VHH binders against Profilin-1 (pfn-1). Designs and how they scored, part 19

Target 1, 132 residues: Profilin-1 (pfn-1), of Caenorhabditis elegans (q9xw16)
Amino acid sequence: MSGWNAYIDTMTAAAPSIKRCAIVGAADGSVWARTEADNVFKASEEELKTFVALFNDVTQVPAKGADIEGVHYVVPRTEESLIFGKKENTGFFAVKTKSAVLIAVYEGPNEVAAQVRKAVESMQTYLNNAGY

## First folded at step 1 (VHH)

Design k45 (from k40, 14 letters changed; framework vhh_3k1k_2)
Fold by ESMFold2-Fast, scan of step 1:
Structure k45 (fold): chain B 132 residues (1-132), chain A 127 residues (1-127)
Amino acid sequence: as target 1 above (132 residues)
Amino acid sequence: QVQLVESGGALVQPGGSLRLSCAASGFTFSNYEMRWYRQAPGKEREWVAGISGSGSTISYEDSVKGRFTISRDDARNTVYLQMNSLKPEDTAVYYCAKDYYDSSGWLEEPTDAFDIWGQGTQVTVSS
């Protein structure tokens, strides 16, 4: 059986500007896979549980922002299954599938953000099509 | 094998509207970004619009923004281009294309470049 780490590898290969990323359970924020070693995704289980609950009503998120890895991000707007945030030259994209939430943290200019969004949304489509 | 069949091209008056369709087969449609291109007489083929596999990311060439809308129906393996406020400058053969890489970054088995493009559909805007 393929482990969830294979999907992490695919996303980081598609968008090398992803600094850290994770795939977590949509219901509870439990980590299924994440980047490790020097680029370890450091969010706590409590923080991830809070984060995935934001997808229950994304319209509230722009007013409050979102926290990932202890960093507070401004969320300028949301889409039904997409939350993205910005803080200076750092940002994230998070997308919800049927069973999972994919979170990718990147650093760089807006051109880099577009590439990261494409990679995350592509994986979202792939996982939904695979039944996740 | 990959097949793309465009339809809907016609002769229309300036200011008119037209909807193009592209029926796809031979690949997992929802996993690929789909694009519309056009080629006017004596000009290079140019990109017009694109839509990601998820449908969430949509982009347009500047000259068509606000007038054209790209959409997809993954249940029917079809991508559409709704064209409004048509101008004579929009006269061209319109083609749909599949991205060479799937949404996970995997390269599909090498195929002839022609397998990625449909035969096109002619749109003529004139009085």
Scores: ipSAE 0.000, ipTM 0.077, lowest interface PAE 19.3, mean pLDDT 79

Design k46 (framework vhh_3k1k_2)
Fold by ESMFold2-Fast, scan of step 1:
Structure k46 (fold): chain B 132 residues (1-132), chain A 126 residues (1-126)
Amino acid sequence: as target 1 above (132 residues)
Amino acid sequence: QVQLVESGGALVQPGGSLRLSCAASGFTFSNYEMRWYRQAPGKEREWVAGISGSGSTISYEDSVKGRFTISRDDARNTVYLQMNSLKPEDTAVYYCAAEPYDFWSGDLETSSYEYWGQGTQVTVSS
């Protein structure tokens, strides 16, 4: 599959408050695309493998939280294909499609968080409709 | 006239290095994502590496991570692929591609208005 960089660029353009993001394989957490250079998404392959496995049973996640880029986030609740977390003024939204997991890390107030969620959910819908 | 011209393909021994270049003309280079693909005989064309128009987003296919580096020089309208630690399995014709994207009317799965070069042959053998 080609073109995954366009997904990253589309999400960051739709929600400029996204600090770092990535698209990874749902089965193994392999990175398909991520922000780089000054905005490098720093999660290791092992951390991502652990993270995507959380979607196998999201009901267990609020009790334990989630780790992204070595940061532990409190996960207040989950939906079947959505995990989100908060740590003070930072947070993330992660959504699962048939083949991928989209992860976006942001910083800012609730209005910023809502914009980020909308961006990742819009991309999730697009990818699911496209068969991904 | 839109053109992409690849250069730098050669015969290299395993473990060797090559730098591929792709010179672009006829469009606003900085507005395009630049990508490298490769195709071995009898195989489908495979994506290798990509770099966004801003240069902020860079991505690689798993088998080349840590060995290949993509970069761009917008002043020269050129994208590069530095290939290190080459393996026989890297033998292929390498293609440069340029893609605009418009999410709202988008075509993220299939290339839309994608421009391709003619390719440059890389052969890795002893």
Scores: ipSAE 0.000, ipTM 0.094, lowest interface PAE 17.7, mean pLDDT 79

Design k47 (from k40, 15 letters changed; framework vhh_3k1k_2)
Fold by ESMFold2-Fast, scan of step 1:
Formats: structure tokens, C-alpha cells, sequence
Structure k47 (fold): chain B 132 residues (1-132), chain A 127 residues (1-127)
């Protein structure tokens, strides 16, 4: 529960361009941890349940896009455990582990996007190795 | 550096046809999946069609299947969208986009970026 906030802190420290992020359950989209206060991740439980279900067939996502925090993102392509989207100078990376989905929303150019992806994928690897 | 230039948009009557072209420069065209997107007034941009770098994998949004055909000419660095049986609902600005390429690691290339959009070409279907 409260221990999951440490992973949020680790990701945001690794990529300062992350504006908001969350760790949610892969099965149901339940929030385990998220950024709070001035950087609160604002997605509803219903939206997150819909979002994590996209990982059941990522090949369909580019046709429809994805919604996070009430914002609709164009999803150019997906990988087996990765969905990412773009809207103007904002974007997100979402990766699935065994039992979690990590979502990071950022703002900036492609150089920033690459840094954010690296941070999210590093955490994905760590959590998978820890059995999550 | 990377440029995508769309052309071919016009006013056409329902049931008509148009062929859109997207001329690409500044990257190795054959390495990238190319896509067409469209945006109607007041709506979000939506995916229309995609074609892999090799040309062997082609996909369409359901509402355009059987009516639109995507193709590419790698010798001319051009992707095409043949639009048949046009409907008023097809009225939009059509955009060409470069995907990251066919490898999972290509998007780490900060010089290339992960999406490049052209300026668009207006298609209006009206009687």
C-alpha cells in the first residue's frame, strides 16, 4: 500500500519530466500509488479499469487511441507490454508487469520522451524481477 | 529535417473518389510504417490506415474498410490513400504520419522522434 509511494518517488527522480504518474493493478486498474498534491494523477477508477483492459489486446489500441485523465491520446503503435500516446507536446508511457501497470504522463519534446520511457521500463524490469 | 507533405485533398460529391499522396523526406522511408490519420472539425485526430515498411502488413479502421486502400512507393518515398465511395462523414483534414519503424528500439532515436505529422490536406465531401 504505502510502500508503493517509494516507487513513484523513484520514477519521478529518474525522469524529472514526468508530470504525473501512477502504479495500478493490472487486473482491475485499482490505484496502488500515484503522484499527489500539485502533481496529482487525476484518472478515475472507471477510466483506469478501461485503460488496463487495453493490455488484453494492444494491437487494437492504435485504431482507437487511449484516454488518461480525461485526455484522449493518439497511440501511434504498441508493443506487447507497452502502450504510449502523444497529444501535441504532452504524452504518456504505460507498461505492464506481471500484476501492475505503470503510467507516466510527461510534457516535452522527443528527447524528454526517451528519458521517460527509460525510467518507466527500468521500473518495469525491477518490479517483474521482484515478482510484480 | 523530417518532412511529410500531403496533397490531393479536394471538394468531392458523395460517392466520388480521391487519391491522397504523402511525400516523405529526411529519413529512410522503407524502414518505417506509414499511417494516415484524419481530423474532422471539433473532433480528435483518428487513425484511418497503416502500412508496414515492407508493405506486407496493411490495416484499416472499420468505417473505411472496403472503401479506402493504402499503398506505398518506396522508390518515390510516397504513401498513398485511394478513397472510393466517399461519404459526408469522411470530411476531414487528412494527415500523413511516420511511425517509429518496425523495430521496438527505433523510438530511442531522439533525432528521429516517435511521431512526425504533415500539415494535412483538406477533404470535403458535400453535395
Amino acid sequence: as target 1 above (132 residues)
Amino acid sequence: QVQLVESGGALVQPGGSLRLSCAASGFTFSNYEMRWYRQAPGKEREWVAGISGSGSTISYEDSVKGRFTISRDDARNTVYLQMNSLKPEDTAVYYCARDLGEYSSSWYDTEEGFDYWGQGTQVTVSS
Scores: ipSAE 0.000, ipTM 0.160, lowest interface PAE 13.6, mean pLDDT 80

Design k48 (framework vhh_3k1k_2)
Fold by ESMFold2-Fast, scan of step 1:
Formats: structure tokens, sequence, C-alpha cells
Structure k48 (fold): chain B 132 residues (1-132), chain A 126 residues (1-126)
């Protein structure tokens, strides 16, 4: 009833173009909550551990890209706490908070990408203010 | 075209019950939070109840806890408010809203980006 699933619900309501998303631990990539059933977020534990480690030095990410759910994304640039990428009609935004990483995978053009980024960054602000 | 249509408002005696319905069209209902608000004459519009898109998170204003129940039927694009043990102070126009929020605390504050119905009048009087 309570818990991290409420934040997943809030993000997907704010940006309906989010197809799958997760909240994971910043230290180890452990899953705190994710979309399930028909919208299950399917990243492996090893992949998530590798992914969250990218936030240790985001400046190196554009040269290498990033892998999420077995899909390799081109990462055009990064900001201190933001990694985003695109592959054809699919993209993602990932943001780091004090204790968590939020990952949202979406489908659609630049218009929906802007909505997804706003939803993810707003949740980042909320969780940082809540001490996470 | 986004549309929310409330129904079920009526005159009832204290202690009575009513079920309000809000039929939604023009958007992907299952992806939106649904909320009920009310506004009594001369007062500000206040939040009453909310339910998340998944239905997993439900919350109520303190004055209605234990008396009101919010639910949703995504197959029918409808949100409901079951109102039991009605009191004269529950007299108000009841509005449903569909919207996005970044936290549960945001449910107390209407957003300019929320979709709103036209309201349905509930009067509790002897």
Amino acid sequence: as target 1 above (132 residues)
Amino acid sequence: QVQLVESGGALVQPGGSLRLSCAASGFTFSNYEMRWYRQAPGKEREWVAGISGSGSTISYEDSVKGRFTISRDDARNTVYLQMNSLKPEDTAVYYCAAGRTYSLGSWHTPSQYDYWGQGTQVTVSS
C-alpha cells in the first residue's frame, strides 16, 4: 500500500510517455521499486550495478554510451546528476539523488522527452528534499 | 477533447449516503491521478480524496476519513466517491480532477494543468 511504488505511480502519471521506470540504490543499483507486469523494467542486477557506477564520473559517459535493459544508448552529453540517451524512437533519463538513481525509459519524439525529463527532475528534487 | 462529468449529487438528510461518479474521456485515464475536491459557499475549494493511476495509493482529508471511500474503474474510465454518514458540513459542490503531481502533498493544491469537471451539488439538510 505504502512505499516506493507511490513514487513510480507519481512519475508515470506526470509523464504518460514513460514506458518503464525504476528507483534503484545509488551505491549498488539494488531495486527499490520498478514498473511491473506488462510494463516490467527488465534490467539485470549486474547491468544496474554498472549503470549507477557511471555517476561516479559522468564526463566519461558520452564517449562510451550506456546500457539499459540490454539496449545500448548513445549519450550525447551529461550534467552532474543527469545521464540521458536516445536510440531510434526510444530514450531514457536517469538522475541521481543523495541515495537513489531514478531511471525512466520512454518512447516518442522530442516533445515527450521534455515531459519525461521534467517528471524525473521534479521527483529528483522531491527525494533530495526528503533526504533521499 | 478532455472532459470530466460528475453525477450523483442530491439533497439528503443527515446520516444519509450518496455515491458520486465522474466519467472521463479524451485522455488515457489509467495514467492519471484522480481526485475529489469540494467547495462550500464562501469557502476555498478543499481537497477531499485522491487515488493514484495504479490505484495503489489512496488518501483522504482528515474530516472525511472513515466516512468516504474513493475508488476507480479503469475499464469504464470512471472514479467514484462513496459518501456515508453525511453531515450538514459536507454540503458543497463536489468536483473531480485529473492531473499530474510530483508528490502526495501536491494533492492538497489544485494545479493549473489539472483537468476539472463542472461539479455536482451535494446538500445535507433536514
Scores: ipSAE 0.000, ipTM 0.114, lowest interface PAE 15.6, mean pLDDT 81

Design k49 (from k40, 16 letters changed; framework vhh_3k1k_2)
Fold by ESMFold2-Fast, scan of step 1:
Structure k49 (fold): chain B 132 residues (1-132), chain A 127 residues (1-127)
Amino acid sequence: as target 1 above (132 residues)
Amino acid sequence: QVQLVESGGALVQPGGSLRLSCAASGFTFSNYEMRWYRQAPGKEREWVAGISGSGSTISYEDSVKGRFTISRDDARNTVYLQMNSLKPEDTAVYYCAKGSGYKLTHYWSPTDSFDYWGQGTQVTVSS
């Protein structure tokens, strides 16, 4: 496997509405790769550790919401390996693989959400097949 | 308490067929997606197939598409995996799993976030 930034580039190319994204360790939230410069993914280490722990019991997340980059998102529902949320014109999709969590933050109306979800689910499949 | 009991595993020759069953109890079966996973010796557990609570949405791992069929019988609280054209690389312990909700989800983490697993049933494909 080459560098993890190539996978960030692949996701953003597949869904141009992704504003920021990251690939982090499922066990500890450590950053493997993220968007940088003008579209830097801004989540702190403590926030990411808290966020990945949500996958230990996704059923509790809709009652509490989720925090990403200091922004509190309403989480309408969760699926087994998927947490998604909305706040006004922004939203996110986060999916868990064996070793990683992929987080993509997008901006735009609900019409763009499906494309973003497809991009992160495609990468989820690829990483699991690669043993991650 | 939730219980999942797999059965039907056997030794079969390459090209053979086998039907696995998973009997579920302790929850409202029709409200949940059901899935099959497998684990070969020395390898991680991998997803094989999934079926939604309604039975209308079905998904398979690419390596088993066209050969395996997942189905459910809600009156009997049972999910099935019909396996055709078996290959030596299909040799594994097969596990039944209860999903977290009604809709089919892509569950790719085999251990930490899944609600319930069965004990597994051994399938060996060898001449």
Scores: ipSAE 0.000, ipTM 0.096, lowest interface PAE 18.2, mean pLDDT 80

Design k5 (from k1 with V98K G99D S100L P101Y P102G L104P P106L Y107P E108S T110E; framework vhh_3k1k_2)
Fold by ESMFold2-Fast, scan of step 1:
Structure k5 (fold): chain B 132 residues (1-132), chain A 124 residues (1-124)
Amino acid sequence: as target 1 above (132 residues)
Amino acid sequence: QVQLVESGGALVQPGGSLRLSCAASGFTFSSYSMRWYRQAPGKEREWVAGISSSGGSTSYEDSVKGRFTISRDDARNTVYLQMNSLKPEDTAVYYCAKDLYGPPPLPSSEFDYWGQGTQVTVSS
């Protein structure tokens, strides 16, 4: 285990329905850690820079939607420091901490989504308490 | 300091079973997710299984799904790996790890693994 990769491992252990996830810098979208190999998180640097900028004004996001890994998601609503979206049977949760954005992509119904949201929000709380 | 002591490795025949244990000390065990890794001769270290801090979620590498079960006993500060239907391909040194806490980059001198791990050999 090294650096931020341990946090990716913790999230995927907590919610096995997460297909791909990443921890990126809130200021620039730089990748700190992501799932790899068969579960590689495929977002480009430019896409992530655009995505993290959405947290500058989350109220605008439902009108535009959000793009992750080249997939356009409908964002039905946002909460403070939370953007989530769905496209058919896939979805994502993204939360902002002081210094990071956590992104988790999943597949499945609303029951699966609830487990993924809890895992992401637990990590968000932990990182905020740790000063990130 | 964090200490993790693995045990339970042995020589077994194909199709056999083993239970590995990892005794943890030096941290609040119930607050951390735990993982098992293995390293086979001539191969890179690979993740095997993970369990959340609450024990409510487990995850496995595809090659061990249905054969291995990870569990924890927070009263004893121990994580377990029950290995069933063992195959020669499971031959490896098995390591226990806790999740890391710290800013990136973590110092290269910091490790979650303690001791030599525990050797599992599956051979007739």
Scores: ipSAE 0.006, ipTM 0.140, lowest interface PAE 9.6, mean pLDDT 81

Design k50 (framework vhh_3k1k_2)
Fold by ESMFold2-Fast, scan of step 1:
Structure k50 (fold): chain B 132 residues (1-132), chain A 126 residues (1-126)
Amino acid sequence: as target 1 above (132 residues)
Amino acid sequence: QVQLVESGGALVQPGGSLRLSCAASGFTFSNYEMRWYRQAPGKEREWVAGISGSGSTISYEDSVKGRFTISRDDARNTVYLQMNSLKPEDTAVYYCAARQGYTSSLWGKPSEYDYWGQGTQVTVSS
């Protein structure tokens, strides 16, 4: 962990409904930074490796769903660089940049999801512009 | 309530350019995905372009890639569609739409969850 923790702090400050988040390597799912302590992001290295590989062909994801922190999410649709899902009152948004995948797990109804998506996409733009 | 008002539609010659505007009110604009759709006579509404709430993710229908550019100005609550190299096949009523929630996508068919404007007519003819 290093200066990447500042980006985690920026994401969580942008959307209060984000409960846990992480920035991981797009190639291998290695954790660059994640929320810690009471909000620790608990996905295993094996789970993250499997998750980032979903971006190799996002069209297959709605049929399978996605697993994050041992929770299976229904993925209703995907976009080129965006996977998102829902399970009851919990959901996630994950976006891919050149070198990273950002994952934000949130809690709340559909109206808070838009704020979480905006926060994640804003960070995606920032990281792409920074060369990541 | 949510309101979307399109403007900028006109008659132009093939090869011409137009910029369409869509003014939004009644919601927190930056939290919504904005899209452009079009409908030619006798056809279903088809997706043209989409831009995420942050503006960072943009998608286009294949036939307009390289010719059309979608952008947004959150200070003005407005989404734009810059249309270059217009063809007669681009003749349609152009609609803007707003969509929210985790089920949103920047592409695809019209959804019952979309909020719609009234449309603006674009005619490309010699």
Scores: ipSAE 0.000, ipTM 0.097, lowest interface PAE 19.8, mean pLDDT 82

Design k51 (from k40, 17 letters changed; framework vhh_3k1k_2)
Fold by ESMFold2-Fast, scan of step 1:
Structure k51 (fold): chain B 132 residues (1-132), chain A 127 residues (1-127)
Amino acid sequence: as target 1 above (132 residues)
Amino acid sequence: QVQLVESGGALVQPGGSLRLSCAASGFTFSNYEMRWYRQAPGKEREWVAGISGSGSTISYEDSVKGRFTISRDDARNTVYLQMNSLKPEDTAVYYCARTHGSYYLSGTKPQDAFDIWGQGTQVTVSS
């Protein structure tokens, strides 16, 4: 068994095209774990608090987009527990679990995006089944 | 073989300070979130403080913010709770817990199936 840092490592190993990622609290956006050093996830505390609040009503997000690490992403559509966005050759997937939000920022074409989405959704399922 | 042992509990006067220690053995300490809980006589066990495995996330119950500080020493497999400005309301048995879960999921109750608990250490603040 391992702490939240190991979940970051697991997601990155499953989808190597993830450039930066984080696991944050669903209630307040507090960082539980994130990529560090050359791949440091740079979102501010205030930005993350705003971001996780988007899951309170995901239907409003496509009209406004979403900001992660100071970058504004176009959000084409949302699901109950999934927000994703794209800006040129970069993008993100964010999923909500019972108590957490997983955010993965990637770079690459559609094949890369599909792999990142699968990795994030697989971790979401795992954590939900584990009660998180 | 997995064990958590709390120590440092004592009788102290209001306004006093106390440092609790929780020594862990039988697992890779740095991989786990560590939390402190307390249980006052006749009350439910409540969450006090938490620190993530990476040390990047530290959180406190509102009533102890500014007075208590949680820290960890991974080289010594120990988590600490520094308690300052103690009040009679802080009188309780203090428990150390190991968990992978969110302190929000566990909250003030020991509901996380991944938690492993110590035996507790008694803190009494005279009034």
Scores: ipSAE 0.000, ipTM 0.120, lowest interface PAE 13.8, mean pLDDT 80

Design k52 (from k40, 13 letters changed; framework vhh_3k1k_2)
Fold by ESMFold2-Fast, scan of step 1:
Structure k52 (fold): chain B 132 residues (1-132), chain A 127 residues (1-127)
Amino acid sequence: as target 1 above (132 residues)
Amino acid sequence: QVQLVESGGALVQPGGSLRLSCAASGFTFSNYEMRWYRQAPGKEREWVAGISGSGSTISYEDSVKGRFTISRDDARNTVYLQMNSLKPEDTAVYYCAASLPTYSGRYWDTSHEYDYWGQGTQVTVSS
């Protein structure tokens, strides 16, 4: 429970297809805010620490994939500040800002994926412009 | 319950040094931006230094830049202010504050309206 929950609320309002999401510290994976209750983002502290470290060398990620909430995702490609993955009907988008990593997990077809990516990238731009 | 407890304030000679500490409890410390403010007798509170929750963004008021250093130890839930080359003009009660910006859907609200404040620690610089 933090003022960062307003960012989670804004992302989920912009893309209702987001099932679960979190904003975590880029340096250590510490959770700043996450979806709760029936939509709780279930990644452990150790998993998040490992995940945010992937942004130190994104070129290796497509060969290995990525783990979120104990689920292994195929990562088809990466961009410098973007990792995304797919497993069957579930996928995620994760973007790095100056001090945060935003992770959004969704379920649905390519149209849903496009909506979620737009919401996550819009928040990335906003946080970077705010100095985060 | 949010608690911020400042310590380290003392009487010190001009040119001396002090380190202030602020111990935090009752919230997820690593998520919060931590700031130091001061209030001299008969003046308004003024911002002195700030450090983001990630520690990546640090900023200072111009009159203290180069003399003061803000740092944080998230494992100990503590923010520090190292004060060097102290001047009589630095005499004030020093307060730590914890704040989070909120997003309203249209803009980032970085106002200090929702800051949590400590009780303050007195720093006196005189001969």
Scores: ipSAE 0.000, ipTM 0.152, lowest interface PAE 11.3, mean pLDDT 81

Design k53 (from k40, 15 letters changed; framework vhh_3k1k_2)
Fold by ESMFold2-Fast, scan of step 1:
Structure k53 (fold): chain B 132 residues (1-132), chain A 127 residues (1-127)
Amino acid sequence: as target 1 above (132 residues)
Amino acid sequence: QVQLVESGGALVQPGGSLRLSCAASGFTFSNYEMRWYRQAPGKEREWVAGISGSGSTISYEDSVKGRFTISRDDARNTVYLQMNSLKPEDTAVYYCAKEGTSYLHGWSQTPSYFDYWGQGTQVTVSS
């Protein structure tokens, strides 16, 4: 396995409950890798540019929420490098590294959310240690 | 309308045991994850244990694994925390929490913004 797709594969293997995910550039929201085929992550280029810019001031995000794949999520609170949201039975976790933003979308109860958060935070740590 | 009432806290010697209970009302108990948290003087509230609505998924904070057991009785709308081999560092107010309706923040980190909380029950471990 080579390129950024290997990291997508690693994340989805660690948390099979991830429905769709992507690794995008922190500066511009450019897609480095994403899930494909039946699990395609279908965010527009403009949406991703807007989304990654939220990490420039995460304190503003709970007031406005966040949009991913055309779905508006309520964001209850943020941490310095973490934005998460919920919309009915769907949710997401997004974490920022030095150079990337990892986004994972899931469906299900708290057990699913906890597994997805753990997988995303583990990958964040790995990429930061790798210099990304 | 959600109410959580903790009980069972006491003064106990190191190595002792206590069972905490949390009586829940105002929601369909079996549909929600239940958690225990604790807060020691001068410290933030920390997660201790969690149990899914079905009872099939159970998780613990590392320092209590092997010593504490979380369980639930859906017929009685009650969640329990059995605490064995208690240490002075377990001294805290213990809180029962119900899963929030729309927001999740994982099992073992900070308390969820939308968790519903009880009043707490004081556990003191002292020789």
Scores: ipSAE 0.000, ipTM 0.093, lowest interface PAE 20.2, mean pLDDT 79

Design k6 (from k1 with G99D S100E P101W P102Y P103S L104G P105D P106S Y107F E108L S109E T110E; framework vhh_3k1k_2)
Fold by ESMFold2-Fast, scan of step 1:
Structure k6 (fold): chain B 132 residues (1-132), chain A 124 residues (1-124)
Amino acid sequence: as target 1 above (132 residues)
Amino acid sequence: QVQLVESGGALVQPGGSLRLSCAASGFTFSSYSMRWYRQAPGKEREWVAGISSSGGSTSYEDSVKGRFTISRDDARNTVYLQMNSLKPEDTAVYYCAVDEWYSGDSFLEEFDYWGQGTQVTVSS
């Protein structure tokens, strides 16, 4: 989907600690937009298809963890449309909208995580209001 | 304060079995998901098994499915890993881990407590 790169730009501007992010289709994990070049989001199509399927039953995820960009993250808990994980000084937040899943990978301590979560949830609200 | 103590590692023959234990202290054990990881020499630490705080959900890395079983005993603050049909590629130091914990201050704080590990060697 053309035009989705503007949302990636908005997200990274709102939380500069986001290292890589992507917007993918909720049904199949197809990439609509992602960070590129030095900040390229590296997840494969197979990995993303597996990842978005986790939203079918988020209660299973804390026992399994989640894989993004070949990195296994510990998932301490989930919320209705939110999966987040930690791996040492790195983490991610993933939120589901009507049609999309937004994934943001960040680096930094828990104070940074709070900022990234706010940015991701704000974008989730915006996209849901836009019908996505 | 927070402590994880793994035990049960040994030298075993291929096809053998072991039960690992992880005794936890210093936190409300029953409130947290617990995991087992392993690390072979020169390799990254890899996830092996996980169990939810309620014990109602378990999950395993593909190479150990059907051979390993994770369980917990909240009355004893202990998580277990039952390992059956052991293979040479299971040789590693096994670590117990607790995930990020809720601090009570409106956000999660990362537990980066790992135990010292317990050595499992599968060889003749």
Scores: ipSAE 0.000, ipTM 0.137, lowest interface PAE 15.0, mean pLDDT 80

Design k7 (from k1 with V98A G99E S100D P101Y P102W P103L L104G P105S P106D Y107E E108Y D112E; framework vhh_3k1k_2)
Fold by ESMFold2-Fast, scan of step 1:
Structure k7 (fold): chain B 132 residues (1-132), chain A 124 residues (1-124)
Amino acid sequence: as target 1 above (132 residues)
Amino acid sequence: QVQLVESGGALVQPGGSLRLSCAASGFTFSSYSMRWYRQAPGKEREWVAGISSSGGSTSYEDSVKGRFTISRDDARNTVYLQMNSLKPEDTAVYYCAAEDYWLGSDEYSTFEYWGQGTQVTVSS
């Protein structure tokens, strides 16, 4: 059993408006942990492999957007280890660590988006410092 | 009242270095990503560098990559831009902005969350 579910729980506790999230391998997009049951993160294996490859050159992403769970998101801009997207009242934050990519999908207003970003970036820092 | 105050702009010679500071007040600084923009005479404002709210991620416009470094000190509510190997084309007014992606930079970085700017001139 993977202990990675504890990090999912930590992120969702810090930002309850995260609807679905996952921790995936940075090299291949393999799922290490994800939200389950009524909040199951539904991205396909091929979609996640494509998504994590976006971190190889984030500067290209705003021109084409990003797909998560079969939904196409507009990506306004990127940071070197951060991709974020928006579609109407939904959005996502994805951050890359040494070994993982954290993806959080949310719904809600600006205050919600800010809290989700903070939770994801805090976890990114923690995992990088832990060697992941 | 939200305020961003840039400082550190000066006249420097090509190849020189300069450090800009932006002091923030009136909002929860540690929760916001911070950006540096610049505007040269007769041109629109251009993004230069960004740093995430955690400080764990940085991003740069291609022409400054490897020469400029953005950093933040959340205890002092300050973001910095270290500029090395300055070129005449770096001459501009430099602005800091606090951004939230949900509104987009155009909405969030308008009026209340932009500084007044600090002039950097690179000339022999």
Scores: ipSAE 0.000, ipTM 0.161, lowest interface PAE 13.3, mean pLDDT 80

Design k8 (from k1, 13 letters changed; framework vhh_3k1k_2)
Fold by ESMFold2-Fast, scan of step 1:
Structure k8 (fold): chain B 132 residues (1-132), chain A 124 residues (1-124)
Amino acid sequence: as target 1 above (132 residues)
Amino acid sequence: QVQLVESGGALVQPGGSLRLSCAASGFTFSSYSMRWYRQAPGKEREWVAGISSSGGSTSYEDSVKGRFTISRDDARNTVYLQMNSLKPEDTAVYYCAKEYDSFWGDLESDMDVWGQGTQVTVSS
């Protein structure tokens, strides 16, 4: 999805600490765009379908965690349209828009996580305003 | 001060049962989801089971489904793990953890969400 790659580029430029990210369909987890080459986002179609379904009831997620790229993450808490996970020095932020879910995987301490969250939330706002 | 104190670990034979307890203090227990993790010698800490703040939802790692049951008693500020049909592969230190107080947490709070653990050994 060539048009959607510009949004991936914008997020990674805003937060260079994002190791891998993707924009996927909220209904089915279909990949609209993702990081490629050395930073390829590796989640399977089945895993992404399962992951986006978590947004149907985020209150259940802290009890069970979430799987991304075959890695199980502890989910310390959720907000209505936000799931974040932690495992050792890695983590992710995932936000839901009207039509999409944005997922960003990072590596580093809480200061890095703060930068990544800001980038993901900024893109969430932009896409919602654009009707996505 | 948030405290989590695990107990109930013991040496048991394969096929045996144990009930682990995690006594919580220093926070409003009923408002938080609770989880059990374990760490076997030479391995990373892995998630085992979780229970929602209401107790209405439970979840389990695939290898323990049907054998382990997580439950909570909010009147006693305690979460339990009932372990049945124990296998040598279940040998680990078992840890209790709570949902974070804030989105970001902090380093001290992150350390406090883990108790000291209770050792389970399954061997003849």
Scores: ipSAE 0.006, ipTM 0.320, lowest interface PAE 10.2, mean pLDDT 82

